# Ledger of designs, part 19: VH-VL binders against Probable ATP-dependent RNA helicase DDX59 (DDX59)

Target 1, 164 residues: Probable ATP-dependent RNA helicase DDX59 (DDX59), of Homo sapiens (Human) (q5t1v6r416to579)
Amino acid sequence: NVRQIILWVEDPAKKKKLFEILNDKKLFKPPVLVFVDCKLGADLLSEAVQKITGLKSISIHSEKSQIERKNILKGLLEGDYEVVVSTGVLGRGLDLISVRLVVNFDMPSSMDEYVHQIGRVGRLGQNGTAITFINNNSKRLFWDIAKRVKPTGSILPPQLLNSP
Short names: E, the ipSAE of ESMFold2; O, the ipSAE of OpenDDE; V2, 0.75 times the mean of E and O plus 0.25 times the DockQ between their complexes.

## First folded at step 9 (VH-VL; framework fv_zilovertamab)

Design w3 (at its last look DockQ between E and O 0.04; V2 from the best seeds 0.00; counts 0 for: pae O 14.3 > 2, placed apart)
Fold by ESMFold2, look of step 9:
Structure w3 (fold): chain C 164 residues (1-164), chain A 120 residues (1-120), chain B 107 residues (1-107)
Amino acid sequence: as target 1 above (164 residues)
Amino acid sequence: QVQLQESGPGLVKPSQTLSLTCTVSGYTFTDYWIHWVRQAPGQGLEWMGIINPSGGYTSYAQKFKDRLTISKDTSKNQVVLTMTNMDPVDTATYYCARLDFDFGEYFDYWGHGTLVTVSS
Amino acid sequence: DIVMTQTPLSLPVTPGEPASISCRASQSVSRYLAWYQQKPGQAPRLLIYDASNRATGIPPRFSGSGYGTDFTLTINNIESEDAAYYFCQQRSDYPLTFGEGTKVEIK
């Protein structure tokens, strides 16, 4: 149901890779939800997306008021934003949204969070894609990633498979 | 070269309003976010808030939200810090600093700072 | 607010020997930690970003390590010019917060 793509991306290259994904006609299907692990990073990445790609983009995190977060999620579903950059697991309003592409710009800190984040993509019987960037900062999860993703048929990065 | 320079009054009375300017040069004003950080004499640094000069978006530390305003004047390449109801505990050197994307979004250029003393 | 705790607050050093400064966050800040040097009468200078990356122009005797809550700045082969204040800073969460600073001085 969900195509889980794992990419090896070092931290300095993550922005470039995201822009490539957002310009790829086969992968980019708005609305897109991008997960990061810091609030300032969400604000800055959202601005970079808009400047570089021209796509309508905004950030969500807990420094935004509950009203602001609700309005941003509504705007995502209504097409006011093509890309939303978010920290962490969003609240009750997120359970109602469904997108065609999720990008985990930063790998979540647990597989439980990973599962919740990729669960934002797809519908019953419909296809969706979750792309996740990993590197050595995520190595404690490599076994769990391989265990979950390998049976889906997706090719895993050799750097993950050959990790000591 | 990239330069940031703070200016404003060195002395402010309690309950008055402080206004400081950060004048930038050597780069395109609207391309980089500006932060304000203060340092009380002999103490550590305290982040106050941020402005994106493109569009004017601001965010403030909760501690200051009721009395801090950060604004811009694009024609002068200036960011302005305004803080109401000053108190002697606000005595500090105030810095403006530029956020650099190439260094993982940390402060790469700082002004020299301006000391503000709050006293009768 | 994320509290950044530095130890020691004062660090007398001997030229030619290594020294280290610890920074502990009250909750995980992932890799989002920087180290700055501040010499008397000067603005801070960025030394290390993202926990372990040296900023441009910083000598290799400076190195950083850590992830999550515990971070270390190491100055190998201390030189007299390294006498300064050093502080860490996290940008994982608003407000951005700094450690108290460590005064490094030649003994």
Scores: ipSAE 0.397, ipTM 0.773, lowest interface PAE 3.5, mean pLDDT 86
Fold by OpenDDE, look of step 9:
Formats: C-alpha cells, sequence, structure tokens
Structure w3 (fold): chain C 164 residues (1-164), chain A 120 residues (1-120), chain B 107 residues (1-107)
C-alpha cells in the first residue's frame, strides 16, 4: 500500500519544501529516498540536505562505481544514511524494504517511471508514502497522474485538477 | 492475530542493566516501527524510543539517550530494549507498541506490559 | 517538549450520563492528538486518532473533538465497562508525550 501525495511546488520552492518534509516528525521516516532528474542535481541536493537539515545524506547515480553504489545501498538498508538522493539508477527489482518514504523531487519523465519510483515503498505489504512535486513543467502528465492517484483517495492539488 | 509480548526480569538491582525483549507475531515483522513506552505505578505514560522496520534507525527520548539502546532481531521477530544503570525511579511497567497508521505516530497494538522493579 | 494537561484527573459519572475529558497542549499540535483507554492491569487501547477519528472497533458513544491546543474526549451514555483511565497523546513532535490521565469512575 502506497499513499500518494501530489504537491504543487514551483521549482524555486522545491528545496525548501523538501527540507520541510524532512523536518516533519510525522512524515520523516528514515531512510528517505529522494528522486531527482540529474546527477549533478543529486550531488548538490544531497549536500544541501546534509548542511541544512543535519541529516546524513548521500547521492547515488550512474557516475558512481558499482562498489560505491553497493555500499550506499547497503548503508541505506543498515541505516547509515537517513536520506539518499538518487537518479533513476536503482534497479527495478531492488528490494528496499526499509524505505517508507519516497520523495519525487523532480517529476518522473513517464508514468512508468513514476510507478517504479513510488514502488520503492510499500513492498511486501508494507505501508509507504510517496510525495511527488509537480508544477507546470509537467503538464503533459497531469491527466495521467490524476487518473492514477484520484481513485486511491490520495490528495491532489487544486492546480492539477483545474488545469485544462 | 497481531500480538506483542514483553519479556525479561521482573527484578533488577540498582546500577544493573535491564534487558527486555518484545516478541511480535501475527504480522510481517519488518513492516512496522516499534516503540517502547513505560508507566510508573500509578503514573502516566512515558515514551522512551522508537526503532524502524529494518532496525537500522533508532531515536530516543533525551532523558534516556545515554543509557538506552533499542535493537531488532529479525530472525526471531524480536525487539530488544537495553537500559543501563537502573535506579529505583525506573520501576515501571514497560510496554512495546506498534505503529500502524500512515503519517501516524499512534499505537494501535500494545504488549501486555512487563513490570520491572528496581530494588536492592 | 510539548506538555499535555488533562482535566479533570478524576471524573465520577452516573450510568447513562455523558462524560467529557479535556486535554490541553502547551503548544499547537494541530490535529495530531490521540485518546487511549486503559483498564486496570491492561495496556492502553487506542480510541481516537487525529483528534476526531474513531479507531476500529470503538463504539460510536466515544467521540473526539478539537484542534490546536484544546481537545475533548466525550463518552455519551456512559456504561459500567467504560470505567478506566483515559490518556491523550500528541504526535506533533518528538518526544511523544501523554497527558496525566483521567480516572473515570462509575457511581
Amino acid sequence: as target 1 above (164 residues)
Amino acid sequence: QVQLQESGPGLVKPSQTLSLTCTVSGYTFTDYWIHWVRQAPGQGLEWMGIINPSGGYTSYAQKFKDRLTISKDTSKNQVVLTMTNMDPVDTATYYCARLDFDFGEYFDYWGHGTLVTVSS
Amino acid sequence: DIVMTQTPLSLPVTPGEPASISCRASQSVSRYLAWYQQKPGQAPRLLIYDASNRATGIPPRFSGSGYGTDFTLTINNIESEDAAYYFCQQRSDYPLTFGEGTKVEIK
């Protein structure tokens, strides 16, 4: 079971919103997986998370070695990292049973990718939460998101529902 | 049927270390966070700490952070509480409790509790 | 820490009458408040969560209200089986904190 929350967040406000989520004692359930759309962004965001929130944060992307990626994933599962900022490099078959919160910092490029990313939570019957940031830059996916999320009773932003 | 059960010594001497075990059944052990809460005789409830499903993350109340450790043994479906330097003031019924609600820090299932008396 | 204060600490009630218990938070906890029932020799039992939502299996005579700092648990048509301690609990911030408890006695 994955609780899906769609938040309307303009690009300049994304980092602040993420920090608010990470500082929310009700939402923050480490380790947290944060998805971004670029490798440099992952590195920068991970640094920012660590500096601003004080949380142990690390980035993972294709430019990191396989050994490093394995160590990061192991650390995630063992609780060494409270936040992992990732591009879409995580294998679809990877079982991250400890992850209970996913944040799509950047909107996935497709609904298929969206489903796979939010699928990082709610494994093996677990309850999980997926928070997705959306804005006008992702207007092409508005209806698809609405169609998928609305039947679940999940929260949708008015901006999304009122969009043509 | 969801069940939690605390077990351990009912009597501990001052300065000794308390070890309690919470054994869970009736659900997937690795799916839920577990809390420890205690209650002194005739008093209110006091939150002690929490452990995540994998056991890799814990958080403790400031009062106990220096002498409290919570761990998980997944192979046995158990959560273990260890508290050092026990004092008579630590005499209480100790509970483990499950967190089940999304976004919720509520306790839907509790163990029966185990009374721990600290006395010489 | 957020301090939760309950009033009254003791509440004698006649069967069939309503009972009301107040819980006050030292700071706003929004809607993130729960109520528990505890009978002698038993663990607490969740009654209400998020201020006004009744937990599974809880009779309709139990209801919760409030937001921010002031909350109320109401037991309508009190029954003999309702004799117990009642606790409020906030989940707005860690550490989680509980009220002192209210002893409801049946006259």
Scores: ipSAE 0.000, ipTM 0.556, lowest interface PAE 14.3, mean pLDDT 89
ESMFold2 (binder alone), look of step 9: mean pLDDT 89; pTM 0.880

Design w4 (from u01 with heavy chain Y57R; at its last look DockQ between E and O 0.03; V2 from the best seeds 0.00; counts 0 for: pae O 4.3 > 2, placed apart)
Fold by OpenDDE, look of step 9:
Structure w4 (fold): chain C 164 residues (1-164), chain A 121 residues (1-121), chain B 107 residues (1-107)
Amino acid sequence: as target 1 above (164 residues)
Amino acid sequence: QVQLQESGPGLVKPSQTLSLTCTVSGYTFTDYWIHWVRQAPGQGLEWMGIINPSGGRTSYAQKFKDRLTISKDTSKNQVVLTMTNMDPVDTATYYCARLDFDFSGEYFDYWGHGTLVTVSS
Amino acid sequence: DIVMTQTPLSLPVTPGEPASISCRASQSVSRYLAWYQQKPGQAPRLLIYDASNRATGIPPRFSGSGYGTDFTLTINNIESEDAAYYFCQQRSDYPLTFGEGTKVEIK
């Protein structure tokens, strides 16, 4: 069972919002997966998370080898990392049973990707939370997001519902 | 549809250099590392090396590190294997392969059909 | 390098019977063990990854087990189409290494 939260967040405010989430005792349940759309962004954001929040953070993306990725995921499961910032390189086939919070820092490029990313939580009957940042840059997905999330009873941002 | 295809000469003379090309399609070229694996006739699989098309980072098996170079051409979505000083013992089917977790959330293997390279005088 | 040893190297099986192939690693590879099927003239095909996960499209009669150094591929109710070579492969460390392969023949 995945609780889906859609937040309207302008691009300049995303980092701040992420930090707020990571500092929220009700939301923050390590380890946390943060999904971004850029490899460089993943590295920079992970560093920022460490510096600003003090949390142990690492990035994972295609520029890291399979061995490196393996070690990162192992560390995630073993509690070595509290935050993992990832591009879309992780599959649901990974045993990420300990993940309780997913943050889509960048809106996924498709609903299929969205479903796969939020699927990192809520495994084996466990409760999980998926927080997704959305803004006008992803307006093409407004209808699809609303359609997907509304039946779950989750609250949608007014900007999303009022969009034509 | 994800596709990998090896191409190159089927015959190489001893001491000559082998050059094989792996052409990939059906996905973003730079998103996944590409492996090279060979298989001598009637023998097992032998891992040769790997490349990250994004930055060109490579890793080679110790056995091949002095003879093997793997490179990429992003403009053509190609990975190139170059191996010097070929010997009849290097006769094998050569595969390029994508072995990774896909966006679909599962581990997938995509192999080329393989190309037979015979080293003979 | 991590050496992967398979047993047996040849396995004749009667249709309907189970087949079991063992793979032993020279050192622990945790769960990072895959099984491949290869038929003549074809590239290998992934059957099992991470020791026990079936790849997409793989029938339930294929199963994998093990952890650390000892692994087993089991094929229940063997079918004629299962005649092939089977390889184990570790991805715990570079270089990636494969077992010798097991030839499964249908009687």
Scores: ipSAE 0.019, ipTM 0.669, lowest interface PAE 4.3, mean pLDDT 91
Fold by ESMFold2, look of step 9:
Structure w4 (fold): chain C 164 residues (1-164), chain A 121 residues (1-121), chain B 107 residues (1-107)
Amino acid sequence: as target 1 above (164 residues)
Amino acid sequence: QVQLQESGPGLVKPSQTLSLTCTVSGYTFTDYWIHWVRQAPGQGLEWMGIINPSGGRTSYAQKFKDRLTISKDTSKNQVVLTMTNMDPVDTATYYCARLDFDFSGEYFDYWGHGTLVTVSS
Amino acid sequence: DIVMTQTPLSLPVTPGEPASISCRASQSVSRYLAWYQQKPGQAPRLLIYDASNRATGIPPRFSGSGYGTDFTLTINNIESEDAAYYFCQQRSDYPLTFGEGTKVEIK
């Protein structure tokens, strides 16, 4: 139900790759969920998306107040945001949103979290895509990534397959 | 050319309110976040808080939450630090700095010169 | 708050030799660690961001490594002008905490 794409992206190139994905007419189906591994990074990346691409973007993470989180979730349900950047914890109400694209900008620290994050794609019977950026900082999960993704038929990066 | 400059009183009495101003130039004021960092004499750096000048959103270190306000004046390209109930332990050099997030392929780090604030009777 | 612990706090060095400073975070900060240099009477200067990337204008003798909780600043071929204080800072979670600093001195 979920197409899992794994891309080799070095950390300095991640922002450029995300912008390329967001401009790709075949992939971009708002809202897009983008997962990152830090709260400051979520805030800065969502601002950068809006400034560079003009897309309506917002961040969500636990540093935001309860009122802010409620207003963000209401805006997502009403279609006010095209890109949502989160640290992995989705607020109440996001389960009601049908998402066609997830981008794991940062690989989660465990495969349990990976499964949770890609599970936001294709809800309510819709098909969707999950794109995940990896590099050497994700090395300890390479075996688990290959084990889960290879049976789906997706092509894995050579840098992952050739890693010790 | 990017420049940040702190201004304010060098001496404050205990229990008074400190107001420091960070004036920026050389770039669009709302494009970058500004944070405040202090350094007590002979001691390390202490992050105090940050503001996004575009929307005015702030975040403060827990230690300062009840005393610290960071605000902006877009018409003057200024960020203002206000801290109530000053105590001698607050004696420090106070810096404003631009958050060094950069999309141009360059990674710049812009700090003010710092201003020493002494808290004593 | 994420506590950043630097070791050593004082580091005497010999010009021409390498030196290393360690920074340990109380919880993972991923790649989001910066290193600063500070000379007396000056504001800090950014050396390294995102654990390993040199800031603009920083000489290649400065390098950073690490991920998660354990990070290292390495200064290859120490020069006399490298005598300064060095601080790490995590930029993962609010508040953006600093290490206590390492004083690098020429022996």
Scores: ipSAE 0.523, ipTM 0.804, lowest interface PAE 2.5, mean pLDDT 86
ESMFold2 (binder alone), look of step 9: mean pLDDT 89; pTM 0.898

Design w5 (from u01 with heavy chain F103Y; at its last look DockQ between E and O 0.73; V2 from the best seeds 0.00; counts 0 for: pae E 3.7 > 2)
Fold by OpenDDE, look of step 10:
Structure w5 (fold): chain C 164 residues (1-164), chain A 121 residues (1-121), chain B 107 residues (1-107)
Amino acid sequence: as target 1 above (164 residues)
Amino acid sequence: QVQLQESGPGLVKPSQTLSLTCTVSGYTFTDYWIHWVRQAPGQGLEWMGIINPSGGYTSYAQKFKDRLTISKDTSKNQVVLTMTNMDPVDTATYYCARLDFDYSGEYFDYWGHGTLVTVSS
Amino acid sequence: DIVMTQTPLSLPVTPGEPASISCRASQSVSRYLAWYQQKPGQAPRLLIYDASNRATGIPPRFSGSGYGTDFTLTINNIESEDAAYYFCQQRSDYPLTFGEGTKVEIK
């Protein structure tokens, strides 16, 4: 069972919003996966998370070696990291059962990717939450995501309801 | 104030190893990643690599992966570029740069003045 | 690698007129496109980041637009001090890559 939340967050406000989410006692349940759409972005955001929130954070993307990625994933499962900032490098078959919060910091490129990313939580009967940032620059999948979220009973922000 | 400064030999012979140092000041050394970018005379900018001073993680352009090593010396607030087997084609102005968002969320660029490295016999 | 292609490579402009430089990416770079200005003997200077955000201290006459593969840097009311090279840069993927550069000359 995955609770899906859509938040209207303009690009300049995304980092701050993420930090707020990570600091929210009701939402923050480590380990947290944060999905971004670029590798350097993952690196920089992970560093920012560490510096601003004090949480143990690391980035993962295809530029990192296989060994390093394996170690990161192992660390995630073992609780070594509280936040993992990832590009779409995580395999579809990867079972991250400990993950209870996913933040789509950047809008996924497709509904398939969206479903894949939010599918990182709520496995094996566990409850999870998926938060997706959307704004004027990332409205492409808005209606598709909205259609998926609505049946779950999630409330859409007013900004989304008024979005063209 | 934030400051980056490249230092090293201005002349290198072919096949020799180049060593450049980027000294940073005005902020916590480990807070920001450092880029190396070079520019051949009259040519465009070429990204070489990046390092996270916190932990020393690096990423290199494929073109330089076999010759280039970027390292850090935290005790000196320095990032070091080492490139082996220098060739005249490697003649360029070499920059170190901090290109990142600050804690306020604003994106800033801080560049060194650049140091010209001439590879010649 | 993502190839960044700038057009034109040389752009003569009359003072007071606008200048427009195009940057095309070989694949989508989303919003992760920056524009730099470089004057002779100087390091590059950031003008625009994330496609359309002016860096601190950059005059309003500089603006950026675009998303994905096609981007544009616009300089309105060109001034003599704007004579320089301009580079686009993507940070969507490693390695980071720059455009060839556009030389803006004042007529």
Scores: ipSAE 0.562, ipTM 0.858, lowest interface PAE 1.0, mean pLDDT 92
Fold by ESMFold2, look of step 9:
Structure w5 (fold): chain C 164 residues (1-164), chain A 121 residues (1-121), chain B 107 residues (1-107)
Amino acid sequence: as target 1 above (164 residues)
Amino acid sequence: QVQLQESGPGLVKPSQTLSLTCTVSGYTFTDYWIHWVRQAPGQGLEWMGIINPSGGYTSYAQKFKDRLTISKDTSKNQVVLTMTNMDPVDTATYYCARLDFDYSGEYFDYWGHGTLVTVSS
Amino acid sequence: DIVMTQTPLSLPVTPGEPASISCRASQSVSRYLAWYQQKPGQAPRLLIYDASNRATGIPPRFSGSGYGTDFTLTINNIESEDAAYYFCQQRSDYPLTFGEGTKVEIK
């Protein structure tokens, strides 16, 4: 089972919130998988994570060659990276990894992708947490998010609940 | 103060190799990515590629992948654009620009002045 | 490649009036859209980054809006020095493509 936490985070505040999560000893269980919606953004965020926190971080996205992606995923499984920042569309290799913490830094564009991304958490009988940042740019999915998360008992942001 | 300056030949002949240098100052060279953009006379902007000077990672527009190499010389604070088999359609002003970022976002705010390269017999 | 389509390509304006320029992406670029101004013989000048954030030193008469595929640059109270080319650029996906440009002219 995956604990699904939804946080209201405006886009300019997302990096600070991520660094707070990565510094939280109770939440941070490496490796951490961070999903973003921008390839260059993945590259830059992984560098920011390493600079600010000192954690070993790398990005993975479809602009990287298939061989590069395979080597990065192998390194993740072997413990070479504490944080991996991904755009989400990584092919078959992603199905092989399981982590204790996923952060959807950017809300995916569909609930199918959301389910796929949180499915990287807690496999093989381990409990895990998926934290997702939302704001008004995710408004079209608020109903779907509420339907999925509300039954789990997690407290939803008031800004989501009060949205028309 | 942050400065970027492109330099290189103003004229190359068809089929020759172009080499342009972007020299930077006023900041730590390896802290920021550099991209190259060109603009044919009277035309719009065309992104060519980008480099992370820290590790040398590059990405190129598909149109240029077979002809373009972006490299670095950290000792000189330089990024170098090399493009083979130049053609008159490659006549353009070539710019380098620094990718800046803060907690709020990422943006290209620092640009060089550009250098015109004419490809003609 | 993500194609960025600007409308209009030519925009005559009268000083003191508002103007707007549209940029449409062929697929979602989320918030990762910048606007630039370019005057003859000069490098592009950043106006707006990440759809709506005004760059340092840019007058407040410039504003940006949009998310996903449809973006707008608005220039309120056009001044004569605003005559220039304006370009959008996405940074969501490689290659980082530009729109065709909009020529803003005093009429």
Scores: ipSAE 0.664, ipTM 0.858, lowest interface PAE 1.6, mean pLDDT 89
ESMFold2 (binder alone), look of step 9: mean pLDDT 89; pTM 0.903
OpenDDE, look of step 9: ipSAE 0.000; ipTM 0.560
ESMFold2, look of step 10: ipSAE 0.377; ipTM 0.766
ESMFold2 (binder alone), look of step 10: mean pLDDT 90; pTM 0.900

## First folded at step 10 (VH-VL; framework fv_zilovertamab)

Design x1 (from u02 with heavy chain F103Y; at its last look DockQ between E and O 0.03; V2 from the best seeds 0.00; counts 0 for: pae O 10.8 > 2, placed apart)
Fold by ESMFold2, look of step 10:
Structure x1 (fold): chain C 164 residues (1-164), chain A 121 residues (1-121), chain B 107 residues (1-107)
Amino acid sequence: as target 1 above (164 residues)
Amino acid sequence: QVQLQESGPGLVKPSQTLSLTCTVSGYTFTDYWIHWVRQAPGQGLEWMGIINPSGGYTSYAQKFKDRLTISKDTSKNQVVLTMTNMDPVDTATYYCARLDFDYSGEYFDYWGHGTLVTVSS
Amino acid sequence: DIVMTQTPLSLPVTPGEPASISCRASQSVSSRLAWYQQKPGQAPRLLIYDASNRATGIPPRFSGSGYGTDFTLTINNIESEDAAYYFCQQRSDYPLTFGEGTKVEIK
């Protein structure tokens, strides 16, 4: 029940691609959860989303208190935020969130984390889409990505398939 | 022309409160985050904290959390560093710097010239 | 805190030759690494952001590479004005820690 899309996106092009996804009426189904690999990156990207798209956006990461993180996620579900940009290092609270679109802006460092992140769109029986940006920086995981995604019928980037 | 200028006392006595001002010009104050970095004489760079002038969001290094406040005055295009209970180990050159996050054009990182603060009796 | 370790701490160079400075992070910072140049009495100057992108106005003889924990600043064709301190900084997690610095000096 989770459509897994893998896109080849070089680091300088990631922001533009995200804005295209958020403006695409077929893909954008708020609320949206965007995963990044760093706290500063989450803070800056959420500001860029709001400035460029006008969508209500906020960041969440471990520099925020547990109660603040819970309130942000509650606000996401209640429409206070259309987009939440999160680091992958989250504890309690995120496990209870179900959304229709997840974007892995940064590929997580392990397949276990990848599965947990894309699982946010498939909870409570909802259908949804998980879009993941990859490039050569994720090369160590290419075989694992191909093993998980190829059986779903999704088209994989040729750059991933042609790696040694 | 983008400019950042630190100002404040050059000498502070132990236990006093330091107040440094970063005044910016040549760009829209609220468009860029400002962080503070210090450098003790003959030593490396130490990141202290950051502020988003648009909303006042701040984050501080753990070492300074209990005595550092970074604030803003939008009407004067200023960011203010306040640090309580100064100690001789806090003697350093203090820099403010602009963090550029706009990738649509030229990318620059702008720093003030720094201001030396000596903490001694 | 993420510890950034630079090697070497001192690097004598000859003009016209290449030089390399290494920076190692205590945990992955992905591509979130910057390189700075600092000359005596001056503020730091950004050279490289996001591991490999030159800041505006930086000469092409400066380049950066690396991902994760191991990063390199390379200065091709050293010029005498390149004598300075060089610092790496991770921009992944707060606090945004710096390396100890590398003093590049003309032999």
Scores: ipSAE 0.385, ipTM 0.760, lowest interface PAE 3.7, mean pLDDT 85
Fold by OpenDDE, look of step 10:
Structure x1 (fold): chain C 164 residues (1-164), chain A 121 residues (1-121), chain B 107 residues (1-107)
Amino acid sequence: as target 1 above (164 residues)
Amino acid sequence: QVQLQESGPGLVKPSQTLSLTCTVSGYTFTDYWIHWVRQAPGQGLEWMGIINPSGGYTSYAQKFKDRLTISKDTSKNQVVLTMTNMDPVDTATYYCARLDFDYSGEYFDYWGHGTLVTVSS
Amino acid sequence: DIVMTQTPLSLPVTPGEPASISCRASQSVSSRLAWYQQKPGQAPRLLIYDASNRATGIPPRFSGSGYGTDFTLTINNIESEDAAYYFCQQRSDYPLTFGEGTKVEIK
C-alpha cells in the first residue's frame, strides 16, 4: 500500500521542498530513500541534507564498491542513516522493509523505473509514501504517473500541494 | 593480507594541530570505511569518526566535530586525521580501524597497531 | 548517545573457572553488539559480533548472548592467556560507543 504524491517543483526549489518534506513530522519516517538521476547529484544532495537538516545522510551509486553499497544498505536497514540518496542502483528484489518514504527528487526515466522506485515502500503490509517531483523539464511521464496516482486519492498539506 | 598502520608525531605541544596518517594495504582502499578510535592511558575506547574512502564522506563524534577533520588520499591509500587545538587531555593511543562485513558476510575487524600521541609542553 | 555500561569493571578469576561480563545499553541496540579483547600494548581484537557470533579464530570457550539492552560475554574454562581487558561496543547508532572495559585477572 503506497500513497503516491506528485508535486510540481521547479529545479531551483527542489532542495527546499525536499527539506520541507524531511521536516514534516507526518511525512518523515526514517529511513527515507531519495532518488536522483546522477551520482554527483546524489553526493551533493546527501551532503546538503546532512548540513541543512542535521539528519544522518549517505549517498549510494555505482561508483561505490559493491561492499560499500552493501554496507550502506545494511546501515539503512539497521537505522544507521535517516536519509539515503540513491541513483537507480538499487537492484530489484532488494527488500528495504524499513523504508516508509520515497522521494523521487528527479523524475524517473520510465514508468518501469517509477514503479521500481516507489516499490521500495509499502512492503510487507506496511504503509508507505512516495513523493515525486515533476516540472517543465521532467513532465514526460506526468500523465502516466498521474493516471497511476489518481486512484490512490492522496491528501497532502496545502503547503505541499502543487500541480501543473 | 589486510594491514592498517598509523603514523605521525608521538609528541604534540598544547594548542598545536595533530596530524595522523592511516595507511592501508592488502585490499581495495575504497571498499571499506575507516574508523578512528582513541584510547587514553588506562581508559576505555572512544570513537572519533569515520570516513568513506569512496567519495570522502565523513561523520564525527559530536565531541570532536569542531576540531576533527578526516580526509583521504586515494592515490596513497591513506586516511588522514587532523585535530586542532590539542590539549594534554587528548593524550591517547590513536587507532585507525576497519570494522565491517566481508564479501562472505562475516564480520571482520582490522586495527592498526595504534600510535601513542602525547600532548605536553 | 547510547551509553554502554559494563559490570564488573574488575574480575579476578581462577584458572579453569568461568567468567561472565555484563554489558547494558541505555537503549536497545538489537543484536548490534560486539565484544573485544585487548591485551596490554595491543589493539583490540574482535571476539564476538552481532551479540553471539564468534569471530574467526576465536576459541569456543568464548560466547556471547543477549538482545536489546542486556548482553553477556562468557568465558568458559579461563586460561592464563585470557587475562585482558574486555569491551563491549554497540553499532546500532552513531557515535559508536564502548563499555568502560572489564579487567579480567588470573588468580
Scores: ipSAE 0.006, ipTM 0.564, lowest interface PAE 10.8, mean pLDDT 89
ESMFold2 (binder alone), look of step 10: mean pLDDT 88; pTM 0.874

